Miniprotein binders against Mucin-6 (MUC6). Designs and how they scored, part 11

Target 1, 185 residues: Mucin-6 (MUC6), of Homo sapiens (Human) (q6w4x9r395to579)
Amino acid sequence: GHCSLEGGSFVTTFDARPYRFHGTCTYILLQSPQLPEDGALMAVYDKSGVSHSETSLVAVVYLSRQDKIVISQDEVVTNNGEAKWLPYKTRNITVFRQTSTHLQMATSFGLELVVQLRPIFQAYVTVGPQFRGQTRGLCGNFNGDTTDDFTTSMGIAEGTASLFVDSWRAGNCPAALERETDPCS

## First folded at step 14 (miniprotein)

Design gc2 (from vc8 with E11Y)
Fold by OpenDDE base, fold request of step 15:
Structure gc2 (fold): chain B 185 residues (1-185), chain A 112 residues (1-112)
Amino acid sequence: as target 1 above (185 residues)
Amino acid sequence: DIREEVKKLIYESRKLLEEAKKAGDLQAVRLLFNAVWMLIEALKTGDPEKISEALLKLSEALIEAAEKRGDPEAVELLLEAQELLRKALEENNPELIKEAIKLIKEAAELLG
């Protein structure tokens, strides 16, 4: 499964459903029982301009009982809030520079994250087949059915992205604006 | 009815989740999201085992919250609840689940 966060406000789920939203919050991107120690991948969005429609991804956070990894455009910060030199290695996670503009978080448990730092901060999440039907968050549920990708944190499938996205807010933030991408575009 | 009690507990847990969000406690948020999800999923089937597992996760999340707040009473309640849940799993005894829920609710109220 491949999930992408691109163009500042576009998301494509593991099931390849594209949608757009404008929010300035931290969101649950991925939770799954396949992630060790109740791990979660989160996405941090912030304002990139003066308009409410000018929002962008500014950081990706992996959080578990043992690990906190924050990847932003300028730095990688870990458990103690300190910037780390790359490559950074834990028991089952490695963060390293893939290219001059790309960072990669590789894991032993079937999660891969590639982050494009410049010119636009973008993220690409890949999960192994063992994650099928067992994912939740903004990346969807990875069950091959796009119609239920907007399943809220309460287990309810929504028809639009707004309530879906808001249900996965990890902070106290205003409601996100929604705009679904035309599949014919 | 265990299902009804779990629903009430989900409601209380969601309140705590909102508080965690306000506090910016991402660890608590992570744990509570997971626990609530598991409870909801367990309700779909009504499987006592799944319910117990979900309640264990919730208890774990609340223990961390209680420890952070320095509420030993809540911790004790939750530890007892966990023990009951483990026994419930071993003995397949739904009554122990009900008792555990009572303790968890009480702890949640202390933390709310």
Scores: ipSAE 0.859, ipTM 0.925, lowest interface PAE 0.5, mean pLDDT 94
Fold by OpenDDE base, look of step 14:
Structure gc2 (fold): chain B 185 residues (1-185), chain A 112 residues (1-112)
Amino acid sequence: as target 1 above (185 residues)
Amino acid sequence: DIREEVKKLIYESRKLLEEAKKAGDLQAVRLLFNAVWMLIEALKTGDPEKISEALLKLSEALIEAAEKRGDPEAVELLLEAQELLRKALEENNPELIKEAIKLIKEAAELLG
């Protein structure tokens, strides 16, 4: 399954359902029992301009019992608040520079993350087949059915992205907006 | 009957989740999201085993919260609940699950 966060405010789920939102919060991107130690992948969005519709991804966070790995748009990689030099390796996670503009987080448990640093901070999440039907968050449920991708954190399938996205907020922030255009894209 | 009690517990857990969000405690948020999800999924089938597992996850999340807040009473309640849940799994006794829920609810109220 491939999930993408592109163009500042565009998301394509594992089931290939595209949607758009504008929010300035941390969101649960991926949670699954297949992630060890109750791991979760989170996405941090912030303002990219003066308009409410000018929002963009600014960081990706992998959070588990033992690790808090943050990849930010300024190319800083931290674990538990400490800056790490690349390549950085833990017991089951490796973060390294893939190209001059791309960082990669590789894992031993079927999760891959590629982060494009420039010109737009974007993220690409890949999960193995063992994750089918066992994912939740902004990347959807990876069950081959696009119609239920907007399943909220309370297990309710929504028809639009707004309530879906808000249900996965990890912080105290305003409601996300759904817009047709994004000047940051 | 157990389902109704679990629903009530989900409601209480959601309150705690909102508080964790306000506090910026991502660890608590992560754990509570997971626990609530597991409870909701368990309710779909009503499988006592799945319910017990979900309740164990919730208990773990609440124990961490209780420890962080320095509430030893809540910790004790939750540890007892975990013991009951493990016993419930071993004996296939739904009554023990109900008792565990009571303890977890009490602990949640202390933390709320």
Scores: ipSAE 0.805, ipTM 0.909, lowest interface PAE 0.5, mean pLDDT 94
Fold by ESMFold2, look of step 14:
Structure gc2 (fold): chain B 185 residues (1-185), chain A 112 residues (1-112)
Amino acid sequence: as target 1 above (185 residues)
Amino acid sequence: DIREEVKKLIYESRKLLEEAKKAGDLQAVRLLFNAVWMLIEALKTGDPEKISEALLKLSEALIEAAEKRGDPEAVELLLEAQELLRKALEENNPELIKEAIKLIKEAAELLG
């Protein structure tokens, strides 16, 4: 399954449902029992400088009990706050430079992350078939049905991205504005 | 009724999740998101084993928060709750779940 964070503010879920939102926060992209030690993949968004309300992706974080791996738009990779030389390897995770503009995080548990550093900071999340029906977060539930991809952290399927995105906030931040989270309105 | 007590714990856990976000405690946030999700899923089935597993996870998340705040009384209550929950699973004894829930609620009040 494939989830993408593109154009600074656009998301396409594992079930290919596209949406856009703006918010200055850290969000849960993906949690699943398939991630060891209750791991979570998170996305960090911040003001883009294009307009007062627009935000863009500035970092991707993988957090587990032992690791906090941050890949940020300043092209620095850290684990638990300490900058790391690439290639960087832990027990289950390898982070390496795929090309001059792309970094890759490969794992032994079926998660792959590719981060485009330039010209715009983007992220591509790939999970193996064992994740089907067992994901939650901004990347959706990966059950083959786009109608319930906007499932909130309380298990409620919403019709709009606004409430769905806000329910997955992982930091101290204001709620997103509804009009900023719906590109069609 | 265990179902109603779990619903109350979900509400309290969501409040504690917001506090963890304000404190910048991403480890507690990671664990609380998972624990709340597991509780919600367990309620859909009503399965005592799934409820016990979710409560074990919630206790782990609350221990993380309690240790960060330096609240050893809350940690002690949560460790006791975990022992009761493991016993409930081993003995297939859902009455121990009620006792564990009481301890978890007491710990959550200390942290709230």
Scores: ipSAE 0.783, ipTM 0.871, lowest interface PAE 0.8, mean pLDDT 88
Fold by ESMFold2, fold request of step 15:
Structure gc2 (fold): chain B 185 residues (1-185), chain A 112 residues (1-112)
Amino acid sequence: as target 1 above (185 residues)
Amino acid sequence: DIREEVKKLIYESRKLLEEAKKAGDLQAVRLLFNAVWMLIEALKTGDPEKISEALLKLSEALIEAAEKRGDPEAVELLLEAQELLRKALEENNPELIKEAIKLIKEAAELLG
């Protein structure tokens, strides 16, 4: 399954449902029992312009009991706040530079993350078939049905991206704005 | 009724999740998101094993929050609840689940 986080705060779920949101927060991208130690993949969004409708991805975080791996737009990889030389390897995770503009986090548990650092900070999440039907968060539930990809953290399918995204906020931050088009001026 | 008590715990846990977000405690946030999800799924089945497993995860999440806030009394209640839940699973004794829920509710009230 493939989930993407692309410029303009666009997301495409594991079930290929696209949506857009605007918010400045950390969000749960992916949780699953397939991630060891109740791990979570999170996305950090921040303001990218002067209006509240201009937000962009600024970091991706993998958090488990022992690790907090941060890949940020400043191109530094940290674990638990300590900068790491690449390639960086733990027991189950390897982070390495593929090109001058792309980093990859590969794991032994079926999660792969590719981060485009430039020209726009973007992320591409790939999970193996063992994750089917067992994911939750902004990347959706991976069950082959796009009608319930907006399932909130309470297990309720919503009709708007804003309510869905708001339910997955992992920080103290304003609710996401509901926008599917350019803002009116 | 255990199901009604779990529903009340879900409500309280979501309040504590918001407090963990305000405190910047990402470990508690990660654990509380998972625990709440597991409780919701356990209610759909009514399976006492699933309820006990979800309550063990909730206790773990609340311990993280209690340690961050410096509340050792809440930690002790939650450790006791975990021991009761492990016994409930081993003995197939749902009355121990109800007792554990009482301790978890007391701890949640200390943290709220």
Scores: ipSAE 0.783, ipTM 0.869, lowest interface PAE 0.8, mean pLDDT 87
Fold by OpenDDE base, fold request of step 15:
Structure gc2 (fold): chain B 185 residues (1-185), chain A 112 residues (1-112)
Amino acid sequence: as target 1 above (185 residues)
Amino acid sequence: DIREEVKKLIYESRKLLEEAKKAGDLQAVRLLFNAVWMLIEALKTGDPEKISEALLKLSEALIEAAEKRGDPEAVELLLEAQELLRKALEENNPELIKEAIKLIKEAAELLG
């Protein structure tokens, strides 16, 4: 399964459903029983301009009991608040520079993250087949059915992204704006 | 009715989740999201084993919250609840689940 966060406000789920939202919060991208120690992948969005529609991804966070790995748009990688030199390796996670503009987080448990630093901060999440049907968050449920990708944190499938996105907010933030559009446009 | 009690507990857990969001406690948010999800999934089937597992996750989340707040009473209640849930899994005894829920609810009230 491949989930992408592109263009500042576009998301494509593991089931390849595209949607757009404007929010300035931290959101749950991925939770799954397949992530060890109740791990979670999160996305941090912030304002990039003066209007409500000017929002962008500014960081990706992997959070578990032992680790809080943050990859930010300024190319700084931290774990539990401490800056780390690359390549950085923990017990089951390695963060390294893939190219001059790309960082990669590789894991031993079937999660891969590629972060594009320039010209736009973007993220690409890949999970192994063992995750099929067992994911939740903004990246969807990876069950091959796009019609139920907008399943809220309360297990309710929504028809639009608005309530879906808000249900996965990890902070006290205003409601996100939602628009249906193709991320490739 | 265990299902009804679990529904009530989900409601209380959601309140705690909102408080965790306001506090900016991402660890609490992570744990509570997971626990609530597991409880909801368990309700779909009503499987006492799945319910017990979900309640264990909730208890873990609340223990961490209680420790951060320095509330030893809540910790004790939750540890007792976990013991009951482990026994419930071993004995397949729904009455132990009900007792555990009572303790978890009491702890949640202390933390609210």
Scores: ipSAE 0.867, ipTM 0.931, lowest interface PAE 0.5, mean pLDDT 94
Fold by ESMFold2, fold request of step 15:
Structure gc2 (fold): chain B 185 residues (1-185), chain A 112 residues (1-112)
Amino acid sequence: as target 1 above (185 residues)
Amino acid sequence: DIREEVKKLIYESRKLLEEAKKAGDLQAVRLLFNAVWMLIEALKTGDPEKISEALLKLSEALIEAAEKRGDPEAVELLLEAQELLRKALEENNPELIKEAIKLIKEAAELLG
């Protein structure tokens, strides 16, 4: 399954449902029982200097009990706040540079993350088939049905992206609903 | 009724999730998101094993929050709840689940 974060503000879910949102926050991108020890993949959005966008993706975070791996727009990779030289390996995760503009995080548990650093910070999440029907967060539920991809953190399917996105906020930040939403999402 | 007690605990846990966000405790946030989801899923079946597993995860999440806050009384209550839940799973004894829920609620009140 493939989930993409493109153009700074566009998301396409594992079930190919596209949407756009703006918000300055950290969001749960993916959680699943297939991630060891309640791991979570998170997306960080912040204001950007691009002339047509209010917020853009600035970092992707993988958080577990032992690790907080951050791949950020400033091209620095950290674990628990400490900058790391690439390739960087833990017991079940390897982060390495694919090209001058792309980094990859590969794991032993079926999650793969590719991050484009330039010209625009973008992220591509790939999960193995064992994740089918067992994901939650901004990447959707991966059940083959686009009508319920906007399922909130309380398990409620919404018809619009705004309430869905707000329910997955992981930081101390205003709800996206408190700001004007993209009329196309 | 365990089902109604779990529903109340989900509500209280959501409040604690918002507090963890305000405190910048991302580990507690990660754990609370998962624990709440597991409780919601466990209620669909009412399976005591799934309820116990979800409550173990909730206890872990609340311990993270309690340690961040520096509340050793809450930590002690939650560690006791986890021991009861492990015994409930080992002995297939749902009465121990009720006792664990009482301890978790007491700890949640200290953290609220």
Scores: ipSAE 0.778, ipTM 0.872, lowest interface PAE 0.8, mean pLDDT 88

Design gc5 (from vc1 with V36I I40M)
Fold by ESMFold2, look of step 17:
Structure gc5 (fold): chain B 185 residues (1-185), chain A 112 residues (1-112)
Amino acid sequence: as target 1 above (185 residues)
Amino acid sequence: DIREEVKKLIEESRKLLEEAKKAGDLQAVRLLFQAIWMLMEALKTGDPEKISEALLKLSEALIEAAEKLGDPEAVEKLLEAQELLRKALEENNPELIKEAIKLIKEAAELLG
């Protein structure tokens, strides 16, 4: 399964459902019992310098009982707050520079993360088939049915991306309300 | 019964999740998201083993939060709840789950 976080705050779920949101927060991108030590993948969004209302991905965080790995748009990779030289390897995670513009986090548990550093910070999440039907977060539930991909953290299927995305906030931050632009003055 | 007490505990856990977000405690937030998910899944069948595993996860999340707040009474209640839940799983004794839920609710009240 493939989930993407692309420029302009576009997300495509594991079930290929696209959506867009604008928010300045940390969000749960993926949780699953298939991730060891209660792992979670999180996405950090902040205001972009392009527009007042636009936001962009600025970091991806993998957090578990043992690890906190942060890959940020300023190319600093940290583990538990300590900056790391690449390649960086643990028992089950390897982070390395795939190309001059891409970093890769490869794991032994079926999660792969590819981060494009430039020209725009983007992330691509790949999970193995064992994750099917067992994911939650901004990447959706991976069950082959796009009608329930907007399932909130309370298990309620929503029809709008804003309510779905807001339910996955992991930080102290304001909720997103509408995608409609205001009339110009 | 246990199912109704678990439903109440889910609502309390949602309040504590918001407090963990305000405190910037990402570990507690991660664990609370996971624990709430496990509790909701366990309610679908009412399986005492799944309920016990979810409550162990919730207790772990609340210990993380209690240590950040410096509330040793909450920590002690949660550690006792975990001991009861492990015994419930080992002995196949779901009545110990009720005792653990009481301790978890008391700890949640101290934290919220």
Scores: ipSAE 0.742, ipTM 0.852, lowest interface PAE 1.0, mean pLDDT 86
Fold by OpenDDE base, look of step 17:
Structure gc5 (fold): chain B 185 residues (1-185), chain A 112 residues (1-112)
Amino acid sequence: as target 1 above (185 residues)
Amino acid sequence: DIREEVKKLIEESRKLLEEAKKAGDLQAVRLLFQAIWMLMEALKTGDPEKISEALLKLSEALIEAAEKLGDPEAVEKLLEAQELLRKALEENNPELIKEAIKLIKEAAELLG
């Protein structure tokens, strides 16, 4: 399964359903019993301009019982608040520079993350087949059915992305908006 | 009815989740999301084993919260609940699950 966060506000689920939103919060991208130590992948969005439609991904966070790995748009990688030099390796996670513009987080448990740093901060999540039907969050449920990708954290299937996205917010933040914006944003 | 009690507990857990969000406690948020998910999944089948496992996860999340808040009473209740749940799994006794739920609810109220 491949999930992408692109263009600042666009998401494509594991089931290849595209959608967009504007929010300034931390959201659950991926939860799954297949992630060890109760792991979860999160995305941090913030304002990139003055308008409500000017939002962008600014960091990706992998949070577990043992680790809080943050990859930020300024290329700083931290674990539990401490800056780490690359390549950085923990028990089952390795973060390293893939290219001049890309960082990669590799794991031993079937999760891969590639982060494009420039010109736009973007993220690409890959999970193994063992995750089928066992994922939740903004990346969807990976069950091959696009029609139920907008299932909220409370198990309610939504027709639009706004309520779906808001259901996966991890912080105290305003509601996500679905507004037409410049394709380049 | 265990199912009804679990539903009520989910609602209480949701309240705690919102509080965790407001507090910016990502660890608590993560754990509560997971626990609620497990409870919801367990409700689909009503499998006592799955319910017990989910309740254990919830208890774990709430223990961490209770410890952070310095509420030993809540911790005690939750530890007792965990013990009951483990026994419930071993003995296949749904009554123990009900008792555990009661304790978890009480603890949740203390933390709310």
Scores: ipSAE 0.823, ipTM 0.919, lowest interface PAE 0.5, mean pLDDT 94

